# VH-VL binders against Cytochrome c oxidase assembly factor 8 (COA8): the designs that were tried, part 79

Target 1, 167 residues: Cytochrome c oxidase assembly factor 8 (COA8), of Homo sapiens (Human) (q96il0)
Amino acid sequence: APERGAERRDTAPSGVSRFCPPRKSCHDWIGPPDKYSNLRPVHFYIPENESPLEQKLRKLRQETQEWNQQFWANQNLTFSKEKEEFIHSRLKTKGLGLRTESGQKATLNAEEMADFYKEFLSKNFQKHMYYNRDWYKRNFAITFFMGKVALERIWNKLKQKQKKRSN

## First folded at step 3 (VH-VL)

Design f87 (from p1 with heavy chain E100W Y101G D102L S103F S104P G105S Y106T L107Y; framework fv_pabinafusp)
Fold by ESMFold2-Fast, scan of step 3:
Structure f87 (fold): chain C 167 residues (1-167), chain A 121 residues (1-121), chain B 112 residues (1-112)
Amino acid sequence: as target 1 above (167 residues)
Amino acid sequence: EVQLVQSGAEVKKPGESLKISCKGSGYSFTSYWLGWVRQMPGKGLEWMGDIYPGDSDTTYSEKFKVQVTISADKSISTAYLQWSSLKASDTAMYYCARHWGLFPSTYFDYWGQGTLVTVSS
Amino acid sequence: DIVMTQTPLSLSVTPGQPASISCRSSQSLLHSSGKTYLHWYLQKPGQSPQLLIYEVSNRFSGVPDRFSGSGSGTDFTLKISRVEAEDVGVYYCMQSIQLPLTFGQGTKVEIK
């Protein structure tokens, strides 16, 4: 991955909105990518008179987002650190300086970087398996609660309709 | 309907400045990145850079970083690609294209119709 | 920069017959997430590019089932099961694992 990509995609703090202005009040809002995790944060819409079940679903989705953000922020920082260490060690082995004649950072060729990537993935295989397992569990739980919320909303609409007709 | 509408063709002389535009509609303009892609006559596609209109954050290809400026005006849902001094080698079709911006899951889902820029003496 | 190489550069196909386009990257497109960031575009004559497939094998909205993508690491393939007249154009692969984003040189598909 290029070192400058994630950093440059983060937003400025002053004078600029970090979140999409809502075009419809009933929708979640999505922000720019986080500097470290590279994931876009979601600002969840909170309904007026949110039910306990709706609150549980929202908090589960928020917790899953925070977990996902933390995982990828840590993974990207570890990757960047190990990538820099790998480049420095290989340049030292070749007897090359860390800077080019133009003062830019010295780099390795694509083949050597591909080897690093494969080594990094192999080293982190168990961590990725754990992430995938948890990701599936979290998505299953979210889907389950989304179904429960949908049924509750249908039931509440039917109840409201009955009350309005009887008044 | 998501649409990206670009400004019309331009014919310029070397050394002149130019600013071309890309107007988004049918979606939340500040929720997506807009990238610029160059296609020289008879050649393939080259990514130049992109901008997040919500805060005007930019990412450039090193090849284009000094040559062009990418900007956006979210009040009119328009992104811009600008040259301070054009060269004959800038002759190309320029496309704007939308992407979610979640690097590395970056892909262009909708494209503008293109702006042909011709630079000749 | 990651170099994307497409083969063949041009392909003539009889209508209704299959077509296969290859894309090779100079380094692995496999990300630490386990996903592979290779995407395919089609540029029809006189038109803008359009997204066909993202992340190796996912068809974009409205893309016919006759298009399929596959591959891993550095070798990728776009297949059209039955080429139609509307499929004529230049096909490009693109990687997004490393900036700058880079495209293959393109494969021109024509009808015989």
Scores: ipSAE 0.000, ipTM 0.469, lowest interface PAE 17.5, mean pLDDT 80
Fold by OpenDDE, second read of step 6:
Structure f87 (fold): chain C 167 residues (1-167), chain A 121 residues (1-121), chain B 112 residues (1-112)
Amino acid sequence: as target 1 above (167 residues)
Amino acid sequence: EVQLVQSGAEVKKPGESLKISCKGSGYSFTSYWLGWVRQMPGKGLEWMGDIYPGDSDTTYSEKFKVQVTISADKSISTAYLQWSSLKASDTAMYYCARHWGLFPSTYFDYWGQGTLVTVSS
Amino acid sequence: DIVMTQTPLSLSVTPGQPASISCRSSQSLLHSSGKTYLHWYLQKPGQSPQLLIYEVSNRFSGVPDRFSGSGSGTDFTLKISRVEAEDVGVYYCMQSIQLPLTFGQGTKVEIK
């Protein structure tokens, strides 16, 4: 059986914003919107004494962010491509060029574009449903670990207070 | 970035068939007309015809209408120029080029690297 | 068919000097929309043609400001204000007002 060459899906270059926070930052940094996903990347602070639970939370947040970046970068690329195709196809059907008689870029009216958006949403409905499901699962997990980390921090503070009272 | 990549040079004999290709990338291949232009050795540019890959609509110059066939496979973003029977007079460089806009408000904004076809006995 | 006639067919220019190429059409290239469908291409030695100017006077992206197009109706001109070594090649005018699309004969620009 001839190995069907895996069509290299033109993976949107993971142009993770090269935003490097200052090395001495003790806080999470929010970068500018990514050019493909339009999402603002977060650079997560890594404390020197990061607990295993804090590390797990940070990794889960980072993984979820990367997942979101990839999803929306690909979705925006697909959207832009299909929008371009729709506009050109409709202009052709109308016998219109890409430029108006006045020399302006030919555009479709709001009603025609509404049809495109409706069709695009319909076509991608299942994809968006799966995305939303996974988004909720990921955020639930993050929230759960945030709770665990909060409890751990409380417990550690209580132990320190007890040790100070015993001395 | 918009790119048109053509197939390699061809050396053929008179009477042979030939099909050369032009692959588009970096744009919606189905949304733009694609033209073929011939350049004979040491001569100017001649428009042969064009195709809209979205629906395979084609237009030919009268000079080339019976000599060549223009086609496209939108699934692989590739256009084709083919001869059923080559002549020595078909020796030329062949360019594919993307049309901006629709006729008459059209021009070629991006060009392939060209395919040299040599037909000799 | 619309016949496009370029003059001169060959031009030798000293670097830094201006150059001018004329293109005449056998019919008016003015469309009822008020647009004029004359375009200019450059083919550098051993390269594919590249778009310089569309619709008489509009420079394509990346085209230097030293290139300018003008004209109306049937008479058009491409001007290079200061010719550079990279400007060597064959220049073609093209009309798109009527099918078939037709090109001028080409003007070869060389450096002295």
Scores: ipSAE 0.000, ipTM 0.577, lowest interface PAE 10.7, mean pLDDT 87

Design f88 (from p1 with heavy chain H99Q E100S Y101L D102W S103F S104G G105D Y106T L107P; framework fv_pabinafusp)
Fold by OpenDDE, second read of step 6:
Structure f88 (fold): chain C 167 residues (1-167), chain A 121 residues (1-121), chain B 112 residues (1-112)
Amino acid sequence: as target 1 above (167 residues)
Amino acid sequence: EVQLVQSGAEVKKPGESLKISCKGSGYSFTSYWLGWVRQMPGKGLEWMGDIYPGDSDTTYSEKFKVQVTISADKSISTAYLQWSSLKASDTAMYYCARQSLWFGDTPFDYWGQGTLVTVSS
Amino acid sequence: DIVMTQTPLSLSVTPGQPASISCRSSQSLLHSSGKTYLHWYLQKPGQSPQLLIYEVSNRFSGVPDRFSGSGSGTDFTLKISRVEAEDVGVYYCMQSIQLPLTFGQGTKVEIK
């Protein structure tokens, strides 16, 4: 039985945003929208004396960003593909070509496209529900760690003030 | 007036990457298909693929699907043909051409001046 | 893929004489809309291809009336009523009824 070659799923190349912030940046940078996800990547600042807790927060933010980028890149690709397939199928059913007599790409009217959007949303409803659940969990964790980091910073400032008063 | 202006001649070595360009003017760039045609030295015309810049829909000849990538930047009315790794056999003239159906299904009513690509060791 | 076959592959013509080029397709180029998707191009020496005839018999803008196209189904002909020196080049037929788009081998027209 000839091994059916694994269709290389065109995994959207992990679009490492070619945006490189200046090396001497002391703040987070927001890049241009990614071509696949349409999300603006954030380049997180790394402090010279980053605490273990700050590092955990940064890593969690990075991971969450990557997760979001991947999700939306894949979702946008799927949407584009299914949209095109829908258009082609409907045009074929109508006995129409993929191109108009004017040399333009044949399109469907707004009503027909509304049907596509409704079907697409219905089909992907569960996927979006899971995404939203995970998004909230991740953001809750980030917020929790942000609180811890804030407390750590306050505590460190207080210790420094005490040491200055004792000298 | 409809014009397609291509990038200049290229001389490359095997294994190098290349991206050539075709800029459209005098028409709605996003509304017409733009194709690429190869002509090897002393040979005929070969359709490679085309792109609809409005949504970046792209079609390829099976012969070229793995060999090249066609893309477009609608913001500057420019289409691209690119190789990740050139071969000596890629030595050819490359034309971009606009497809128009206004005058019937004329796949190529306006042509660029061509880009000569030479790949030699 | 649709194979386009041109005959002859080369033609030497005396100025003022007529010329004829045949193009045969491996499949019918007649679409259900009634349109036939055969086109003719001329590539003059050192130039880009240019459209001569679209959809079998329609002259493109600026094309002289000495050029005419005819045919149906799978058999097509380009005619030049009186060949001029400026008509020297390679002529290509092309189909666009289905992908991939395919060209004939080309017919080189020279002046005697």
Scores: ipSAE 0.014, ipTM 0.559, lowest interface PAE 8.4, mean pLDDT 87
Fold by ESMFold2-Fast, scan of step 3:
Structure f88 (fold): chain C 167 residues (1-167), chain A 121 residues (1-121), chain B 112 residues (1-112)
Amino acid sequence: as target 1 above (167 residues)
Amino acid sequence: EVQLVQSGAEVKKPGESLKISCKGSGYSFTSYWLGWVRQMPGKGLEWMGDIYPGDSDTTYSEKFKVQVTISADKSISTAYLQWSSLKASDTAMYYCARQSLWFGDTPFDYWGQGTLVTVSS
Amino acid sequence: DIVMTQTPLSLSVTPGQPASISCRSSQSLLHSSGKTYLHWYLQKPGQSPQLLIYEVSNRFSGVPDRFSGSGSGTDFTLKISRVEAEDVGVYYCMQSIQLPLTFGQGTKVEIK
């Protein structure tokens, strides 16, 4: 089950963790950046009278978030791994150790890193193109369903107004 | 790489003021609470309080709320623990540690190396 | 305040043998969300505490699988399947369900 967080300034009843939102929260919750993807996750509020269309929209948004989180977590891990391998390879070629005299990680200068960044960007260009394509497709679908949900809500309000006036 | 780096050891006399620091790196400093934990020589761990650097919201243990002030400067990703007037009983190791409040992630996951404060006449 | 009580306070273990540490809380650490806010830390001699186990049974990143946590409500156990020299130190349980955050008094693990 999805775990919802709570803002520190939110108060909780005695004996209940202030770190978790009340069960009666009526809003989506935004968490801290994920350590791998560096993106803030959203935990979606589920209304008691959620329509099938609202459920489809929520699930689509949840699925899109999971896809986005996974993509960036993988991308960041790949970048970090390949950067570390490149640095170690170049330092070994220079006959240098992996640590400086101060105990910090040894690094390459900007010019030396230029080759790595060029290679990484060119290697991942196609991956980023597919990501952008899928991002547009997913956002289009979300916008479409948001529009349908909005129209459903407007229609239901109009129906209720007409029903009250005729009754 | 998440890292918390604390200021160096301090030797002070009773009545002197002191401010020690904890610098965070490798993460979004304003997105996590930063707690302070005291360990007296040969004793266990005591939570003193914490701060959310994003808005400087602080929480204190009742035992420490009059003794110390916790603050942070988000522009340099650094939190502070401060005494206006030190006592010999303040002699201890002081640790800073990161805590997430969202999605039930509430342990202290990363700790600083500690700052030893010695107060003696 | 929630009081955390550890037993034993000290134990000496022959290398390769198992070790078990208990932690008891004065009230339930189970939250209405189903999560239990009990965590275990190790402080090696001369070092900062480090997170071992969070929320009863989850190993923190980089923690060897010889460490395991279990328990529910008010009674919790940390087990080391085969103690190694690097495991020497003081072990602390902590609750984070309620302010103030409180630690157990610590269990010192030494090699014979």
Scores: ipSAE 0.000, ipTM 0.466, lowest interface PAE 14.6, mean pLDDT 79

Design f89 (framework fv_pabinafusp)
Fold by ESMFold2-Fast, scan of step 3:
Formats: C-alpha cells, structure tokens, sequence
Structure f89 (fold): chain C 167 residues (1-167), chain A 122 residues (1-122), chain B 112 residues (1-112)
C-alpha cells in the first residue's frame, strides 16, 4: 500500500472493523483471521477526496483481497471435507472406529496422510496453477498502481508547497 | 439515539480520591474510542486521553498520564476517569466524547456527554 | 505539539450578517491519505461542545447549510453566511493528525 500496512489489533473484539485510532493517524486496519480462509482481512481507509487513481488502486486491492479470501476459503473447506472423507474411508478399510478408546478422533499416521496430500495436490494441480498465474498478475497490477499513486501524491504535495509560498 | 450520560457534579477536598463516569447508549460501546476533555473555568478545551472499551487500550496526553487513570467496564457500557489524590488545580468541567468510527470519517469527536463539574477546594 | 491559533478571539455580529473565523496550524494538517484533519466545534453558553464541521468542509448531521468550512494545509476558515441568535457561543478548531489532539483558543461570537 502507499501507506504502510495497518497495525494488527490482536486483542480487539471481532465486531471492531471500522475504527481508525487517532494516535496511529488514519490508515488501513487488519482484522482477525477469517474462520474459513484463515487470512486476516484488511479494512481499507477511504479518503473523502480520493482521486480516480487512488480509487482504482483501492478497488483493485479490495477485489484482489475478496478473490484471494474466497479462493482459500473454498480450497480449505474442500481440503477439510476430502481429508475427513479420506480418513474415514481408510479407518473403515482397516476395521477401525472413528474415535480412539480415549474418545479422541482417530487419525492416520504421517505416511498414510502423505498419500492423501499427493492425491489432493495432483487433483488440484491445474487449479493451483491458474491461481498462481492470477495472483502474480494481480500483484503486478497493484504494484504498478501503487507507484502511480505515490507519484500523484508527491506531485500534489509539491503543488501545495508552491501555493503556501505564494501566499 | 447515541447518548453519553455523565455522573453528577462533585465537590471534593485536596487529597481525596474521585472516580467519575460516562455511560454510553444507543451504539456499540465496544466499537468506538471514548475520550476525556478538560475545560478549566473560563478556559478552552484540553484533550486528556482516550480509551477503546473493547480491549481497554488507552492513550494519554503526556500532561495527564501521571495525574489520572482512564478505564472502562464494557459489561455496563461505562468509562471512567479517576484521580488518586485531587488538587485544587483539578477544578474543571470534564467532558467525555465519542471518537468517530473509521467509515464515518477520520477520528474526531462527534457526540459529547453533558459534562461533570469537579470542584476541589479546601 | 501542533499549535492551533484562532483569529479573532472575539467577534460581535449584527443578526443576518455574515461572520468569518480563521484557524491557523503550526504544521500542515494534510495527511498522506489526502485527507486534512481539521474540525470545528461550537460550545453554546452553558452547554457541551457540539461538532459543526469535520475534515475541513463536511457539515455534521443537523448542521444548517449557512455554516461552511474551507482551507488547506495550515490555513482554515469557518463561515456563517447569516448569523442567527442561536449561533452565539465559542467556536473551536481542532487538529487530529498528530498527538496530542489540540484545540484553538476559541473565538467568542456575540450578537450586537
């Protein structure tokens, strides 16, 4: 971001998503991790006199965040569902129950889980390849527009200094 | 309707302790910073500090951080300003005021309590 | 600390006439976000302060359109196009770009 990333508010309640503390000057705020994507959302500050260029950058960053969060939320849910199904299936094949004698969920060893990870990765290879391609394209565009916004802000500061000197 | 209701006027002697309150209603109390502002008789406004009730995070003006303690009890939507030992120079009107949320503008005071007059005399 | 200086300190206005109050900051109030963190408050006699204008030029809810704010950098103005009896009181500017939050000395507006 042209502005340094927002400071994390680890102790803030889950309902706090809109406040910008005065001591830190107004900036973006980082929220708690999303339950499904496990990514921390960034709540972007919207300046009142936002330039068209700043608006394009903000919308691109917001859209990229939404896209990224939705991809990982869906991927994590799919992974968790398929992992549970795989574990259940393998335990049934071995004639084992879903829970240990201590009442904990029965698990597979690392070698057995490696089979699941290899299968999942192979099955999702093309999806991950397209994700990486789009991720790079989006980050390139964001970096490009960040540079343009920085230049615009420098230019505006120079114009303000000139006006102050003339009065 | 957003309201900040402060405790009543206090008349105290130097050396006494005091705790005044500010109760918020009509909004999510834990989602907004709440500030304290002093106005000495016939003088202007002076910011003392703020508290975020959601996690009790505080910010103090350097002048006031040794003189007072700001706290909040989110279970009753109430913030407090406290002195361990009052001085005659603490005689003033004390206001609590809500700082705006991020989406409604950069933080500034939008709603104010009615004020608590504290008089410290021997 | 950012010092806020208001002029004039006192102003007597005939009802229906315009009034203008100036506020000058010791440092620029323009933030890198493009926002300028200068706000105006009115304290009517015997009452708590109330927000009039935030971020230089935005009227707070319920504030009449005869109030307007303008300015940039370090120089700001609050204008009342037609002063009415209920406008008497002390006007304060405040900056919120840097701690500590600081107010101007206040401008007392009275009716002639």
Amino acid sequence: as target 1 above (167 residues)
Amino acid sequence: EVQLVQSGAEVKKPGESLKISCKGSGYSFTSYWLGWVRQMPGKGLEWMGDIYPGDSDTTYSEKFKVQVTISADKSISTAYLQWSSLKASDTAMYYCARLTDFWSGYPHFDYWGQGTLVTVSS
Amino acid sequence: DIVMTQTPLSLSVTPGQPASISCRSSQSLLHSSGKTYLHWYLQKPGQSPQLLIYEVSNRFSGVPDRFSGSGSGTDFTLKISRVEAEDVGVYYCMQSIQLPLTFGQGTKVEIK
Scores: ipSAE 0.000, ipTM 0.459, lowest interface PAE 19.2, mean pLDDT 79
Fold by OpenDDE, second read of step 6:
Structure f89 (fold): chain C 167 residues (1-167), chain A 122 residues (1-122), chain B 112 residues (1-112)
Amino acid sequence: as target 1 above (167 residues)
Amino acid sequence: EVQLVQSGAEVKKPGESLKISCKGSGYSFTSYWLGWVRQMPGKGLEWMGDIYPGDSDTTYSEKFKVQVTISADKSISTAYLQWSSLKASDTAMYYCARLTDFWSGYPHFDYWGQGTLVTVSS
Amino acid sequence: DIVMTQTPLSLSVTPGQPASISCRSSQSLLHSSGKTYLHWYLQKPGQSPQLLIYEVSNRFSGVPDRFSGSGSGTDFTLKISRVEAEDVGVYYCMQSIQLPLTFGQGTKVEIK
């Protein structure tokens, strides 16, 4: 019985952007757009005295960024693959070759491609719905922790001011 | 004209299996999501899940994920809702409906089937 | 899940009088694209639900001009300018901004 080769799901390589911000940066850095997701990665600053809340916020931001990078990398890959398959299928149905007589890649007209985009949007509707849901949840959580961190920072500043008045 | 035609009413006993159908016509069956909506007697509408017949991609409401299976046969433009083991609580009207975002960009149910009444009684 | 709350749950209207149904969502139905994914359906007695209004204010094909939708964010209204006997049924709002799709409880409209 021939072993049905496990179709290697082409997992988009987790291309960790090799962009390393300068070591002395006291701020978040925005990298160039990722080649797969087209999203600009953010390198989050890590304070020397990072509080547990600040660490939690940073982790949530990092996790959300990674989630976004993976989603859009996969979505763009799927789009590119399905677009190519659509073009090939339509050309084949028309009895046209994949290359023109000039050796250029055969293309479909704008009307035919409009059908592809509509179908693609329809097909991916649910994925986008789930993405939007999760995006809102993640951003809500991030915003909530931003508020907590802000309060903590205010409290710490007040304590420091009290200690300076007592000395 | 877009039409969704569902299978006829079903009377079943608890523990029996059931598969009801929804046939689409007048449109590209493989290009639109088709959803199932439950309506219990005298109650409101509940989305159960959807299928994309083009590749049989399915999404379920968490409430129905383990209770039913949604499938489609694109060769005959037919979607299915099935139970492996019916309960008395499954007594309801079941509607199929086309979810449209293809042209309008506004995801909504534009066309509905006539409904399939499922009665589960001892 | 987004909770859709309709008010009232029952409405008895004299023919020729206006009717108004409110639908409130637990979250904003405004998408980043500027689209708002709220829809209205009517289920007449013994019939399937039918689309009335999509995206807050757009009448579906064949829907009479006496039906109008309005609202933004989380608060929406369906209005019937002059209720007719054929308008009897249960009206449902639905959101499609996120999964799962959720409906309001329904508003039963009856003629006095």
Scores: ipSAE 0.011, ipTM 0.558, lowest interface PAE 9.7, mean pLDDT 86

Design f9 (framework fv_cixutumumab)
Fold by ESMFold2-Fast, scan of step 3:
Parts: sequence; structure tokens; C-alpha cells
Structure f9 (fold): chain C 167 residues (1-167), chain A 123 residues (1-123), chain B 108 residues (1-108)
Amino acid sequence: as target 1 above (167 residues)
Amino acid sequence: EVQLVQSGAEVKKPGSSVKVSCKASGGTFSTYAISWVRQAPGQGLEWMGGIIPLLGTANYAQKFQGRVTITADKSTSTAYMELSSLRSEDTAVYYCATDQGYTLPSHYYMDVWGKGTTVTVSS
Amino acid sequence: SSELTQDPAVSVALGQTVRITCQGDSLRTYYATWYQQKPGQAPILVIYGKNNRPSGIPDRFSGSSSGNTASLTITGAQAEDEADYYCQSWDSSGNHYVFGGGTKLTVL
């Protein structure tokens, strides 16, 4: 559905970010934060003269972004779901209603919520550790390929300069 | 519900290697982590390591680093634990176990356990 | 040495309450998980995340934690509860799982 205002950076009614980079963009573009992951997606520019090595680097960066977005979206949704389930369970155990007299959601105090955070962190510690390891490996690979692309570009410039001198 | 089926009993000589398999069925293999736990006769439980198939990353207990390799094949929904340089002290029942966690990717508490694979290292 | 310490044996009379304890410094940060193992069988999960029970575990099983100690309580012990009970948590680095030595429960 159309919306007026070309500069409006609001999310869709469903809460999903909308991202519309300019047509024929010559640079990478950063979109608005995703509702679930809170991370900004990057739209990667694809040059017409992209080398196979540059394509591998771009695809690696795109795959890493998708992996990162999926991880944090799922982590945030799991946190929110388990938090609500924990609060509901504890309130039911106490014989309390789910709503206050003001109509707001009933909540637990900071000391009670500490139990939830300890449980969530303990439960997800290995998950976060593996995320960090894979993040490190992906960033190392990206840096390595960036180095290769830089060397390829230097070599090509030196080769072109040699050819120009010969002509 | 997810079920874990382990390979059959093995009898090995000291210095050899053993590779135990753990096939998952009834759940999405990539949505949970798989741990390996052993138990020597009359002894307690000992965690060896685990793997998150979705990420392809393995984690090993300090005691087993350098001797154990844990892998996973998503196409066959099978996890493997290979233990090398076997000693008589490696005689044990080897269990695989997983949590059917509904979120990406976690080694939660060990919820579903295989029946165990007996490995005997003969003198 | 073990990073999680359990008493090797405990007894309880049929229908009475028993408490099995697990002690270790990592329990100040991480909850203990509890497993039941009967002779010749694989362990089964009975308690996780302080006091959560998986489907199929009777409500007589409950968990608690305070400081560096976690406890599994069986209220109204039954004959079928006779088994070995293991606690499990993270090591002090938070990088590896560790098990307690196990407690053999005898129901008299």
C-alpha cells in the first residue's frame, strides 16, 4: 500500500522495516532497523565490472549479514517470549492477576526478575559463545578477502601501468 | 517427538580409535544442539563435548581436547563422536543427548538422551 | 577434583521428603540441572532452570538454589524414585558443562 512522503523512514503497519534504496545506486545503503533484530540492513552495491573475487567477498558479507540478522531476531523474540512466560507463571503461582487495576500488565520486582535473567543467560550461554566464535571466524574471513581484493586491485593497476608504458 | 538412535557396541584395542553415531528423528536436526556424555562402569556422568549442527561449531571438555572430534551431518541428521588413542580407562557407555530448543541455536539442558553405546577397550 | 560436589548417598522413607544437594562456585551464576538415572538406563532430565519440570516428570520433584548450593527436593518419595541423581551446570569459566559425582537415593 502507497504512502506519501519519499523521506519517511517509518516501519510498515506490521512493524516490519521498509527499505527502498535509490534506483541505480553506486554505493552501499543502510536501511532502518529491523523490528525484531534491531540491526540495520545494508544493501550492497554490485558493480558491472565485479571480479569473481569481489563477488565472493560481497556474497560472504551478505550471508554474514543475513546470519547476524536471523540470530538477533530469534534471540530477541525468545527473550521476550520467555520473559512473558516467566512473569505469567510467577503471577499465577502467587495467585495474582495478569493485569493491575490500572489495566497495565502486572510485572515482577527487580529481585524476582534477576532469577529470570540468571536462567536466560545460563540457558543461552553456549549459544552466545558459539555466536561469538562464528562471528569472529566470519569477520576474519571477510578481512582476509578484503585483503585479497585490495592486492588484486593493486596488481591490476601495476599491470595496466606496465602496458601503458609499453604502448 | 525427537528420538536419538545410537550405533551398536564396539570392542577396540588400546591405541585405536572409535567413532560412535547418533541419528536424530522426529525433530528438525538443525534447531537443537547435541552433547556427548560418557559413563565408565560404576562411575558418574562425564561431559565430553557438544556441537550445534546449524553453526557447525563444536566445543570440547578440557580433558578430551586433542583426542575427541564431534561432527554433524545435517543431510542424514546424524552426529558423530570420534575418540582416538583409546586407553582401558575409556571403557564406558557413551551417550548422545540433545535439547529440542525452539530457538537458534542453543545447547540447553540435555533433554532427550540416546540409549547409549558401550565401548570396551580390551587389554 | 570435581567442580560440583554431591554427597554419594542419601536415604528416605517411603512417603517422606528428601533433599539432594549440589555445591559449587559456578552455581552462584548458573542454575543446576538435575538428572535421574536408573540401573542400565540412560539419564532422564527431571529439573532445569531452577525449578522447571519437563513433560512427564511428577510434581513431587522441585528445585531450589541459594548461593553456591542447588537442591533437588522430592516431596512424598515413591519406590520408583530410587535411583542415582546427578546435578549439572557450567564450569567456572562458563565454557564447559560439568556434572556432580552423583547421589544414590535409597527409598526405604
Scores: ipSAE 0.000, ipTM 0.455, lowest interface PAE 13.5, mean pLDDT 77

Design f90 (from p1 with heavy chain H99G E100P Y101F D102Y S103E S104W G105L Y106S L107G; framework fv_pabinafusp)
Fold by ESMFold2-Fast, scan of step 3:
Structure f90 (fold): chain C 167 residues (1-167), chain A 121 residues (1-121), chain B 112 residues (1-112)
Amino acid sequence: as target 1 above (167 residues)
Amino acid sequence: EVQLVQSGAEVKKPGESLKISCKGSGYSFTSYWLGWVRQMPGKGLEWMGDIYPGDSDTTYSEKFKVQVTISADKSISTAYLQWSSLKASDTAMYYCARGPFYEWLSGFDYWGQGTLVTVSS
Amino acid sequence: DIVMTQTPLSLSVTPGQPASISCRSSQSLLHSSGKTYLHWYLQKPGQSPQLLIYEVSNRFSGVPDRFSGSGSGTDFTLKISRVEAEDVGVYYCMQSIQLPLTFGQGTKVEIK
């Protein structure tokens, strides 16, 4: 088991943002954006008579959400850290202090920041490509199971209608 | 019902080419990774590599990437394991197994019956 | 590569008695998602491997409740509460957290 001090420097805290949906919610609940990932977590409503197929879909969506939250939390933290380091490095190179004479944080202009954005995107190209590939694969799987659940619900509804129309 | 059906046993000579198959049924073939596992006579299990049939993306164990080619034909829900030139050391049982659906880090759930490949002079 | 080590390599059990198999990994199998990617397979004589336990402690569909898995980090155990004749075979642990996927060397379970 990893100790707290052995965690990666660029890795987001383990676990998704905590939020508390209403006690008697009968629908999926969408929470506020996570501090690190900027994505809204979804608390999935679990019906008392959930079918095995519905359970598989829900677990797939929960797992995909967790994976997605961790990816973007890590990416955003890496971006923020590297941006701060870039700004400090450029200010030092220009012979400027980290703060202005008025005590405000010194900043770079948009032209200078463009260099950072280009470098960051180039450096992270492969990582984003792998993310996009996994994201498409996961969404394809979710769409497939959503279709299966929809067919199951249509079939069950049809059976119920036939029973109710007994002469 | 999920099933993986593999091609029949093969007896080959060193230097010959071979292509064995694994046909999936009872599930969305393009939504799951499909892996290949080798078991030499009397030995344990070795992962060789896997393929995602939806886009033919492959991964290989470093040990096997030069020895074999993994491919798939999604129109007939079939994956393949191929050798250009067999060696006596390729004598083994070869299993295909369905990989993770939603978690790329999950293990195999359903396995084929195996294809015995015997390479001898 | 993550190395998986099983103990014992061979086990002879009288019918109805319990059996325990240990699996140790060279690195932690705990993922940042909180899941631990350690799985157990059984290969009966002349048959393909079959999944018994996935992600440490979850029984696969159709697996009898006499099988249970436990453990964390690098140390894992598969227990059979009362061994039956149909449980004879070779048991393998496997990690799937890191490529290449790796198996333990196997534990052969026989009836006395």
Scores: ipSAE 0.000, ipTM 0.458, lowest interface PAE 17.5, mean pLDDT 79

